# VH-VL binders against q3z8e7, part 26

Target 1, 156 residues: q3z8e7
Amino acid sequence: MVEKIPMTASGYKKLEDELSTLKVKRIDVIEEMRLAAMDKDMRENAPYHAAKEQRGQIEGRIKEIEHELKYADVSEYTDTNTSKVNMGSTVKLRDPKNGECCTYTLVSPKEIEPLKGKISASSPIGKAVFNRNKGEQIEIEVPSGTLQYIIEDISF
Below, E stands for the ipSAE of ESMFold2; O stands for the ipSAE of OpenDDE; V2 stands for 0.75 times the mean of E and O plus 0.25 times the DockQ between their complexes.

## First folded at step 15 (VH-VL; framework fv_denrakibart)

Design T1 (at its last look DockQ between E and O 0.02; V2 from the best seeds 0.00; counts 0 for: pae E 18.8 > 2, placed apart)
Fold by ESMFold2, look of step 15:
Structure T1 (fold): chain C 156 residues (1-156), chain A 122 residues (1-122), chain B 113 residues (1-113)
Amino acid sequence: as target 1 above (156 residues)
Amino acid sequence: EVQLVQSGAEVKKPGESLKISCKGSGYSFTDYWIGWVRQMPGKGLEWMGIIYPRDSDTRYSPSFQGQVTISADKSISTAYLQWSSLKASDTAMYYCARHKLYFTESSYFDYWGQGTLVTVSS
Amino acid sequence: DIVMTQSPDSLAVSLGERATINCKSSQSVLYSSRDKNYLAWYQQKPGQPPKLLIYWASTRESGVPDRFSGSGSGTDFTLTISSLQAEDVAVYYCQQYYSTPYTFGQGTKVEIK
């Protein structure tokens, strides 16, 4: 697999820090499981089952982060470039039919917050705006049809 | 206990090939980068490159790129350093070392092999 | 390449006295988003492989005596041995791991005066 995961240098380092924290938490959760398993009825051992669930979530997140870090495509770029959409750019999209606008910021996968408009460069919207200039009309295919937008503004 | 055990000392002539080894044990070999460091007689340490054994992702110092080959066989937890044609200037002690953060490009070495002395002379 | 320059090249210090080794990088090794300096110190005793002493400029590796300390930031770093002991006779190296190649300083030999 050659597909890279675009992210900023800060995003990459945030994932590295989270991984370190999770490995420490994993040690703690394994100890909690050991302590909870001491001579108790497993059907009534809520602390053991809670710790087991936490361990599963921690292990899953660790594997996810290890994958993201391995395939990360880290770019260090200036935050003052407004000529083309790139990682870290904030884009204002205008619907030409009704004039309504929406704003998105391209962020690393760890920083994704769709309800706040923070999306990945690999999302349908991210792919459509990446490396595009202010004033360009873009088309985004979604299950309900094709959406058309105009890149009204680009900022950081 | 984490161990990196290197192959024994070598005496070679210029133009000969050589492959030296570094076997890791006591840890998950495929979860850590392994680096190689050269130390010429009476000189300091030189970073040669690193490899991630899980997928053989390899990064070389520009000074050594094209001069050596770094490889790994994850099935036997072993990393290698190889020359196709040795020169007298390759005479040095060669260390393998484990990268502390097993998933990053950042590389400080927490465990070192015992070293392999390579002597190239007629 | 980031050039690492140590000073002095050699140092003779009386038992129990303070030894100070400096390391200067040609470029900053501070990664601002993590507020971490990508600098390590190693000790190499005669006939032995190097041993990690300090990483992230100031974090002491487990099992390293507390008389060893690291300080500095950006481009200027210091390794301090607060009270030199006989077993501290070695060559000390700094290394940056901010960007490849992860270069070492030329080394500082520490001896007992």
Scores: ipSAE 0.000, ipTM 0.465, lowest interface PAE 18.8, mean pLDDT 82
Fold by OpenDDE, look of step 15:
Structure T1 (fold): chain C 156 residues (1-156), chain A 122 residues (1-122), chain B 113 residues (1-113)
Amino acid sequence: as target 1 above (156 residues)
Amino acid sequence: EVQLVQSGAEVKKPGESLKISCKGSGYSFTDYWIGWVRQMPGKGLEWMGIIYPRDSDTRYSPSFQGQVTISADKSISTAYLQWSSLKASDTAMYYCARHKLYFTESSYFDYWGQGTLVTVSS
Amino acid sequence: DIVMTQSPDSLAVSLGERATINCKSSQSVLYSSRDKNYLAWYQQKPGQPPKLLIYWASTRESGVPDRFSGSGSGTDFTLTISSLQAEDVAVYYCQQYYSTPYTFGQGTKVEIK
């Protein structure tokens, strides 16, 4: 069995929306390829090659999204009437001392992209924010000490 | 017990400003979104918008965006709905209600205020 | 915006008989992966604020009598009162909370025949 992919309902919806958009885009790119292919010299047809490459990228992402949607595990929110950070959430953290903000998205291990702020729920930041409320102050232990942040915003 | 108590009925003239209130009690006010719903006389319910009292994050219906201002004072567990210039068409019952969660899963109202009747006439 | 359309606008039912209210959304409010429909039903009696009856299309709110049930999926939903009681005279509203704005249906007035 394929392991389920934890995500929020909002995250799932976003994937569906993206999928829809990509499918339309795919049609457009295919048409671009068709038009570009009318050129008899395909070797020098930059538009065609560009469109073809873009199609490949789109198709790759479509497959990825379809996989995620198929194996998505959208967890039940606790009956707590509070907004909490969950898998798929994008969290804006504000340093109360200097006002600096950072944005992170909790993702599955396969989707981790630290440079893009995509972090695991099991990461130090992920653990600190997981199941926390908007407006809550959190602490993150780092080698240099304890960092304090306020969850300023939660989105999907 | 969770309660939402709204301010009393208002009788106003067109062009006047108005701010009505909704005070929450019996729960952690800052943990729940508060919404406003309009009901014109003899008409249905209209979702106006919601606010998160912790940081005053607000979401408006496009139909009400720019027409009203939703705000909150968390220090006194009170949400507000205000008009800068009332119109006769603003005559309606206005309800505040607790939105269980901001996330789509719980974006329904579980507790409601008693309503504030606003009458705008010349 | 998702448009919610109820039918009928008004319904007269004899005491003890079944009342059926339909609600249709302009687009699906189902999250397929979770198999959850983001739909709620409210009851509003004369002179009172609305009361939550059903959420997730079919889950009864605490304290709501068993005679009330919600069903449906995707775009078509139904609120059923299995045996109409005198105290059930009210206007009923469906609401989607799939996407903002969280729109209501226009309401269905239920009266005793």
Scores: ipSAE 0.018, ipTM 0.595, lowest interface PAE 6.6, mean pLDDT 88
ESMFold2 (binder alone), look of step 15: mean pLDDT 93; pTM 0.954

Design T2 (at its last look DockQ between E and O 0.03; V2 from the best seeds 0.00; counts 0 for: pae E 14.5 > 2, placed apart)
Fold by ESMFold2, look of step 15:
Structure T2 (fold): chain C 156 residues (1-156), chain A 122 residues (1-122), chain B 113 residues (1-113)
Amino acid sequence: as target 1 above (156 residues)
Amino acid sequence: EVQLVQSGAEVKKPGESLKISCKGSGYSFTRYWIGWVRQMPGKGLEWMGIIYPGDSDTRYSPSFQGQVTISADKSISTAYLQWSSLKASDTAMYYCARHKLYFTESSYFDYWGQGTLVTVSS
Amino acid sequence: DIVMTQSPDSLAVSLGERATINCKSSQSVLYSSRDKNYLAWYQQKPGQPPKLLIYWASTRESGVPDRFSGSGSGTDFTLTISSLQAEDVAVYYCQQYYSTPYTFGQGTKVEIK
């Protein structure tokens, strides 16, 4: 089983746009390699070797994006049906023992900002809240035991 | 050879503006992100932000957003870091550096400029 | 922001002995679909800009001596200098490039005992 890659609709769109751009750039760099190869000793041809490295970088990024798009799990929602925590959700957690609250937003790996509460769906907190409803009690496993929280609010 | 050459040291007073430069040569300037890194006296490295000179796509660390402007002039293969109003706390060494991976903003730095020392004092 | 924490802050090592520098990230920097750790190590000698040593956690940059090696995955990483030389006196930094801001560790100063 292949692991799904959570991302927002805007994240998916950005990858599609980058892929399109890279495919055009690939054509350009292949032509630069062809031109460099026509007139020079390949072993000592600096323009050819520079273009070859650029092509390798482009090909690598293209393959990376194609994999991400193929296995993307795009989460979209509307106000009408946003009852569960999903990608892009902001969740407010309350500690039922002392009433303290904390707020987290589930984001794609490219958007992680932990000090601002932007965490991945694969983090301990992200895993615990994903696909849960407002009012549910959740458990987060830590070395000192199990922490308990209540999902106080869900927004996007 | 790939080279990043930065503008010379600056001595300024609080409230003055400043624009320092980083000129790239020996490679396709528009194909690689350029980043700026601050190092305060006796302190570590701080990532400030990056720019893709090909289209001026610019990303800032939240700590520097709105505090500095990163720009590039691709016609002369030069990136810039600028302040509209310097503070004494801006006293630091500033490095520009190039990403290795030309097609992604998510990369490490393979070539570094020599640094520009900015001193801001009354 | 992903916080990068190095340990120790400084260390003194006899010539020819092993130096070990640890770097821990507050979140995983492993991009599982590519099986890549978005972590680099830099060396900064006094009065010089940083120099790239290691990328993808364990890949040595061209021209870097074999005594430098990187290891680790996810959140825990190590830079090892197997036989310290006089020229290795420097401050060493780890950096994550997984998500912006691409934060550095606070640095580890390596000195000769």
Scores: ipSAE 0.000, ipTM 0.489, lowest interface PAE 14.5, mean pLDDT 83
Fold by OpenDDE, look of step 15:
Structure T2 (fold): chain C 156 residues (1-156), chain A 122 residues (1-122), chain B 113 residues (1-113)
Amino acid sequence: as target 1 above (156 residues)
Amino acid sequence: EVQLVQSGAEVKKPGESLKISCKGSGYSFTRYWIGWVRQMPGKGLEWMGIIYPGDSDTRYSPSFQGQVTISADKSISTAYLQWSSLKASDTAMYYCARHKLYFTESSYFDYWGQGTLVTVSS
Amino acid sequence: DIVMTQSPDSLAVSLGERATINCKSSQSVLYSSRDKNYLAWYQQKPGQPPKLLIYWASTRESGVPDRFSGSGSGTDFTLTISSLQAEDVAVYYCQQYYSTPYTFGQGTKVEIK
């Protein structure tokens, strides 16, 4: 049995944040790989190889973090906060101007279903909400301008 | 030692208001969620909602949303459950319980109050 | 809402024998990113508040005897009392804390046969 890993609440949170960031990065890198792979000369495709290497590094770190989180023993009496938006999170966004709400679930590229509110973490909305807390105001750049939303709720 | 001490039993009539309390001690009150659980006579446990005293973030079960109000006063390490107008159907044991935060709002309760019996009858 | 369903509703077991309680969730309570099941078990004796027994589906709370164990993943979970003792007579509840509302099972009454 793996021994529990003592850490502070803040430490745990940092790991979660890092994990979330890495997961987004992984998606981006995979996309880069895809784009690079469209080139005919794969053997000489430096961008592809570079992206592949980066993916490996990211995946390695993700595994490490997941291990730490899995066996984390968070100390009592440390500062705790609500969870941040992560992969798999469902986020309710509220327009502060009109009160309208939209719900999105951050998913992997393979799981994207826009009509069901399942969006990529690498999407404009996904990037805007990732690692954000409930109650935070985010900005999303659209062709018509900048949209402002408040993260009203985070769930899984 | 972590303790949750709830207010005493209440006997009320329908239509009356009520506010019961749960005082926490032996731990950092603002760092742990406090939940309320209803147990009607001879029935199971019902998750009502939770509050984070640090910022008063509150979550309700849909079944209890609008039916009760959960609040907290962190200055005295006390959580509250209140009704504006009691019903006979509100007759139950009410427990407060501490929930350990794991940054995912996971709500398992490690410490429980002794319970507050609320009886509503005409 | 995630519905928690326990089985059986009641169980009579002889002293020293194994008691098994099942809990099924209407949807998975496994958070894959953490590889953790957001499932807890409680024991409630008559006239007492519930007591936490197991969390993360299989981790025993401090002070809980070794005869209590939790297992399962995803949607199917089991609480096992390897050797039922007299003091184990109680109602047992599972609870998911994967998503709000953090619902309880309906409870399983364990009695001595």
Scores: ipSAE 0.024, ipTM 0.601, lowest interface PAE 5.6, mean pLDDT 89
ESMFold2 (binder alone), look of step 15: mean pLDDT 94; pTM 0.953

Design T3 (at its last look DockQ between E and O 0.05; V2 from the best seeds 0.00; counts 0 for: pae O 14.7 > 2, placed apart)
Fold by OpenDDE, look of step 15:
Structure T3 (fold): chain C 156 residues (1-156), chain A 122 residues (1-122), chain B 113 residues (1-113)
Amino acid sequence: as target 1 above (156 residues)
Amino acid sequence: EVQLVQSGAEVKKPGESLKISCKGSGYSFTDYWIGWVRQMPGKGLEWMGIIYPRDSDTRYSPSFQGQVTISADKSISTAYLQWSSLKASDTAMYYCARHKLYFIESSYFDYWGQGTLVTVSS
Amino acid sequence: DIVMTQSPDSLAVSLGERATINCKSSQSVLYSSRDKNYLAWYQQKPGQPPKLLIYWASTRESGVPDRFSGSGSGTDFTLTISSLQAEDVAVYYCQQYYSTPYTFGQGTKVEIK
């Protein structure tokens, strides 16, 4: 028997919405990859690799969400928007090693705006902070290794 | 406010090496591609290449591949363009510019440095 | 490489009049699946770096006056200044970012007649 994952009805809905968005985004990213791959000169270009990486991130998040939905145990809980990082949350991350901070807003793939620190929940950072509490230490997997950050603040 | 500040004008002789810089501020430097664009005197804009500071992934235009080196030091939010041996034909204004987004869909430049004039003459 | 060709090379327009700059790509920069044209326009005033005006062929960058508009699709694009102002004297460039290298047009110099 697989253990069920407790969550709120609202949380479940959010996951469904996110999944839907990610699936659309996945299609777009795949098309971008196709486009980038059309030109032999582009096979080694930044756009192609960027798209490929994004695809991987999206697919990873989709898999996670599908797992959560599959094993969800929806119960009557009150959602506290400020207690955990959710879609739409702005999170301040602090590097415990050097004290440097960075701020990100978690958004849907369609709302990604890196210029404004708006990142996807499917990004390495998004995945690491999603549904986490203030004060938690998180690990972010990047190609260069693993980064550690503390969630310093959560806001909307 | 997003700013790209480039190093000052350079006057060099053929055969000399040169490294010019572009410092970004007002944004997360590691999250955006930085590109270099050449503009020869009285001429148009030429895309030279781009670098992603986070992992130093670098891409060059075929025309500039092997002719220059693009690098970045993310610790000081600075991108570099360098020559090992300058030619007179390298005389130009060089701009650094930021891609608006990391994704393919935004591979246009939204912010530009003020430019670095490089003059190479014997 | 995708070659971008602008026309005309230079344009003199009276103040308050319409300025039209054309840009043609050697290949389509329209991605049909997304219905987006990977085309940008830049303005470069004398002694200044280029400034982004338009992206996706017709989307105006924030802060750009309404008199600037981009149109076109596929291989043919147009930048229009509906009412030329003195501060609009500059060289304008189109750029494709459909495929690398991200080539620019040769530029169009806009002057006041």
Scores: ipSAE 0.000, ipTM 0.541, lowest interface PAE 14.7, mean pLDDT 86
Fold by ESMFold2, look of step 15:
Structure T3 (fold): chain C 156 residues (1-156), chain A 122 residues (1-122), chain B 113 residues (1-113)
Amino acid sequence: as target 1 above (156 residues)
Amino acid sequence: EVQLVQSGAEVKKPGESLKISCKGSGYSFTDYWIGWVRQMPGKGLEWMGIIYPRDSDTRYSPSFQGQVTISADKSISTAYLQWSSLKASDTAMYYCARHKLYFIESSYFDYWGQGTLVTVSS
Amino acid sequence: DIVMTQSPDSLAVSLGERATINCKSSQSVLYSSRDKNYLAWYQQKPGQPPKLLIYWASTRESGVPDRFSGSGSGTDFTLTISSLQAEDVAVYYCQQYYSTPYTFGQGTKVEIK
């Protein structure tokens, strides 16, 4: 029932590294809280309150990463799948109405760079192109309507 | 390369609404606080507030609470500043900026957007 | 709110001379448990966004020239430009990030005499 989370091996490694870093930061923030709590006036200790909130954010991110790693579906770019869009694929999309083209590369969540065309498989565009062939028309539903594109090229 | 790219200049009339944007790239957008800073013509910098995009946890300066809304859409790595009803006194340059410290609320700004000039004139 | 007061409001300094900018906070910004002053300095050149110079009161940001230095603790802080250059003409701001709102000083305009 649990959806797998597509990612590259490098994306998986980046999450592992972030998790390790967060666990160290958690120790530091807990120590900061403990040292600050030795002051008698907790109400007037803004850094204590900020650290307490930051601990909560760190714990939340750790839980999120542990979930992502547990349900990760790790895939690598391979030219044996050149006929279908997969993780690591670069996809050229053409708007059939005006002929404008744009190019996207499917990457792991940690490798996302939207201004450079690096998007996740879970993004609206990524979901629409995943496992599709060259020449297929895809639709992306947005609040203002449905956008139509044609997969003009797939490279890896 | 870390970048914060803001929406273009705006010319508005009093009473109109406005939403300006700040798009972050080159870093993990959801894991850093983003703030908004006002600079009225010929004046200094005013801290307006910050947001943590992962969960939309937002902190406002008392001077701006209820006057503006700070929001974020993490799916497109964009923070927003919006007014429901502009005043002539809202004429200013508005900057977005990122906290340097990963996850940490009590931080300074290391990367700044280019600014968005908002002009409100009758 | 912690009020940040800079002095002077404007400063004219000859090229190569020392410029000194003071910043006072209405409350201590020293977090004693970590021995950290929650104070930053920014430079804003004409027509540009602010740029981070100094954080933790005395730590210089990467790429900032050695002539910029910060000092002070608690409520009293100083930004020093040891040898003013033409490109240092700007407005300088201090900021506390000890407690919200993370207020700025009113700014100090530095000009060449």
Scores: ipSAE 0.007, ipTM 0.521, lowest interface PAE 9.6, mean pLDDT 84
ESMFold2 (binder alone), look of step 15: mean pLDDT 91; pTM 0.933

Design T4 (at its last look DockQ between E and O 0.01; V2 from the best seeds 0.00; counts 0 for: pae E 19.9 > 2, placed apart)
Fold by ESMFold2, look of step 15:
Structure T4 (fold): chain C 156 residues (1-156), chain A 122 residues (1-122), chain B 113 residues (1-113)
Amino acid sequence: as target 1 above (156 residues)
Amino acid sequence: EVQLVQSGAEVKKPGESLKISCKGSGYSFTHYWIGWVRQMPGKGLEWMGIIYPRDSDTRYSPSFQGQVTISADKSISTAYLQWSSLKASDTAMYYCARHKLYFQESSYFDYWGQGTLVTVSS
Amino acid sequence: DIVMTQSPDSLAVSLGERATINCKSSQSVLYSSRDKNYLAWYQQKPGQPPKLLIYWASKRESGVPDRFSGSGSGTDFTLTISSLQAEDVAVYYCQQYYSTPYTFGQGTKVEIK
């Protein structure tokens, strides 16, 4: 069973437009890497390494968007008076081992900003919290092991 | 939050081996270089080398080439600094630090570990 | 290797007064095709790891008070603390990251007069 990714029709269109833009940016970054590799020792080459990181981010985002478009469920959400995590929710996660907290906001794919905590419902964290209640423990598998969090708070 | 947590202080004798660790959290560990910096007692900072954990691309200062081994285990988000045979002159504080990469930026240290004091004496 | 030389080695400044630290590199750290100086400044308080203050010679890192500023280009750089506070007592280091090894200056100790 493949999980559907909630989004609006306008959100779907924004993802399509972002994908087109990213594919153009990918071409530009690959050319920048090629030019930087021609000019300097790559081990010492700051422009090459900057472009390499940017390419990784672009490739990752393209894969995310293609997945989200493939499994999109275009619908409208108008009810924010619920106890469950949904689109637009801000969740506070607590690590039960050390009490450290982190905060994420579920946003439409067009509004994703992972470094600022704005994530999609299809991200590993988003999948784990979506449609869950305050107080539930969630698990996320990462290369370093299983991360466990408790949904400490849900706000809107 | 980005954190770099280093292993605890070590007291060793000359000739012993040692491997100290630096665990990164709160960011994509494999996408940033990790560097090591030595600070001898009462002295300044010395850049030792860096590693890119995704592919283990490792670069050493000429002063430290062959003297230490820098490595990483990306599966546990950890970088290492290792000696096969410690000398008294290796007595120092050792820091790990993350190199920030942005478009038009390169290798300066934006986050530092707390340091690991290594004492080597007879 | 690019040698980084700081001056003075130590500096005593009255509270609220301006502190000025100089850093000179043995080779230019200006990457002309990017028009960027690959120079950073760090603060190290007693018993603490270094903390990034300035990058690209003049850009202040997030959370660093605006009394800290960096200037200079090519081979000559300056860190300025416009109004010294008690918590600014530390050793300050410049670092070039133009080419490996990414060398540091020898440090400048700032004290309250």
Scores: ipSAE 0.000, ipTM 0.458, lowest interface PAE 19.9, mean pLDDT 82
Fold by OpenDDE, look of step 15:
Structure T4 (fold): chain C 156 residues (1-156), chain A 122 residues (1-122), chain B 113 residues (1-113)
Amino acid sequence: as target 1 above (156 residues)
Amino acid sequence: EVQLVQSGAEVKKPGESLKISCKGSGYSFTHYWIGWVRQMPGKGLEWMGIIYPRDSDTRYSPSFQGQVTISADKSISTAYLQWSSLKASDTAMYYCARHKLYFQESSYFDYWGQGTLVTVSS
Amino acid sequence: DIVMTQSPDSLAVSLGERATINCKSSQSVLYSSRDKNYLAWYQQKPGQPPKLLIYWASKRESGVPDRFSGSGSGTDFTLTISSLQAEDVAVYYCQQYYSTPYTFGQGTKVEIK
């Protein structure tokens, strides 16, 4: 049994877009190979070999993307219950002590961007908020102790 | 328009081999999983298996594993179901069906073929 | 394998009355990360292939009348026909697509009383 690959709807869309772009690029590179092969001996044709290598890289990435898409478990914005924190959810956390707020989006490991608040569902924060409701108080274990936050808002 | 057109009814004897087909049109055949469902006379639907035509990745029900072969020829947008040696118990209607979700292995069936009746009798 | 069990096996309902079909899965088909149930309902009329009615347990497929609705979560699901019409005479199947094999229920025959 092949495990599903969790990802956000946005992540899935990005993969689709990348796939489309790569397919076009593949055609172009193949043409470059053809043109390069016309003028020089194949063994000493640097442009040809470069194009061939690029083709291989493109094809490899295409296969990878298609694999990910094939087994993707995508969170859908339109059909997802926003009452609970799910994959792809954006969560606003408020510190009840100081009133400070932080916003995080739960994403797959491949989509992690800490500087943009994109965190893994398996992260300490992710685990704490996952499947929680708006208004719930959560606890996050950190090396310095236990932090408490209230889930103020859930959105996609 | 999405269409799945299956091959015609088959009348066979036990021990004979058979390969039935399902041709898809109106969509990107290679990037939707296509499955086979058996329905014995007067009985319910049985999930047999699915195939991803792009790379021929195939999933079988344990009940049908080794009993049938699911394949696809993406060059002609056709999926196949075949038996090496038919049994009387293989008498049934066989449907092909397409997964709704693009690329997705885990999906429900949105479009169905018209079915292929296979009769196996001595 | 996830076993799907429908109840009842057959149902006779008067025209215009509510028809209720239940489907139970041996394991949960709810994927918590998406909060979605991997459950579909199909309608099969005599001599025809199955037709998709409901997906994700409660979403109607395009073109499906509003009288059809799906509900439930986890292991217990229900297909409801709010007002049975003559054209609704058919066998209805639930199916899980949470894990392979994507098994069907045994079917429920709906007839007019």
Scores: ipSAE 0.023, ipTM 0.640, lowest interface PAE 4.5, mean pLDDT 89
ESMFold2 (binder alone), look of step 15: mean pLDDT 92; pTM 0.949

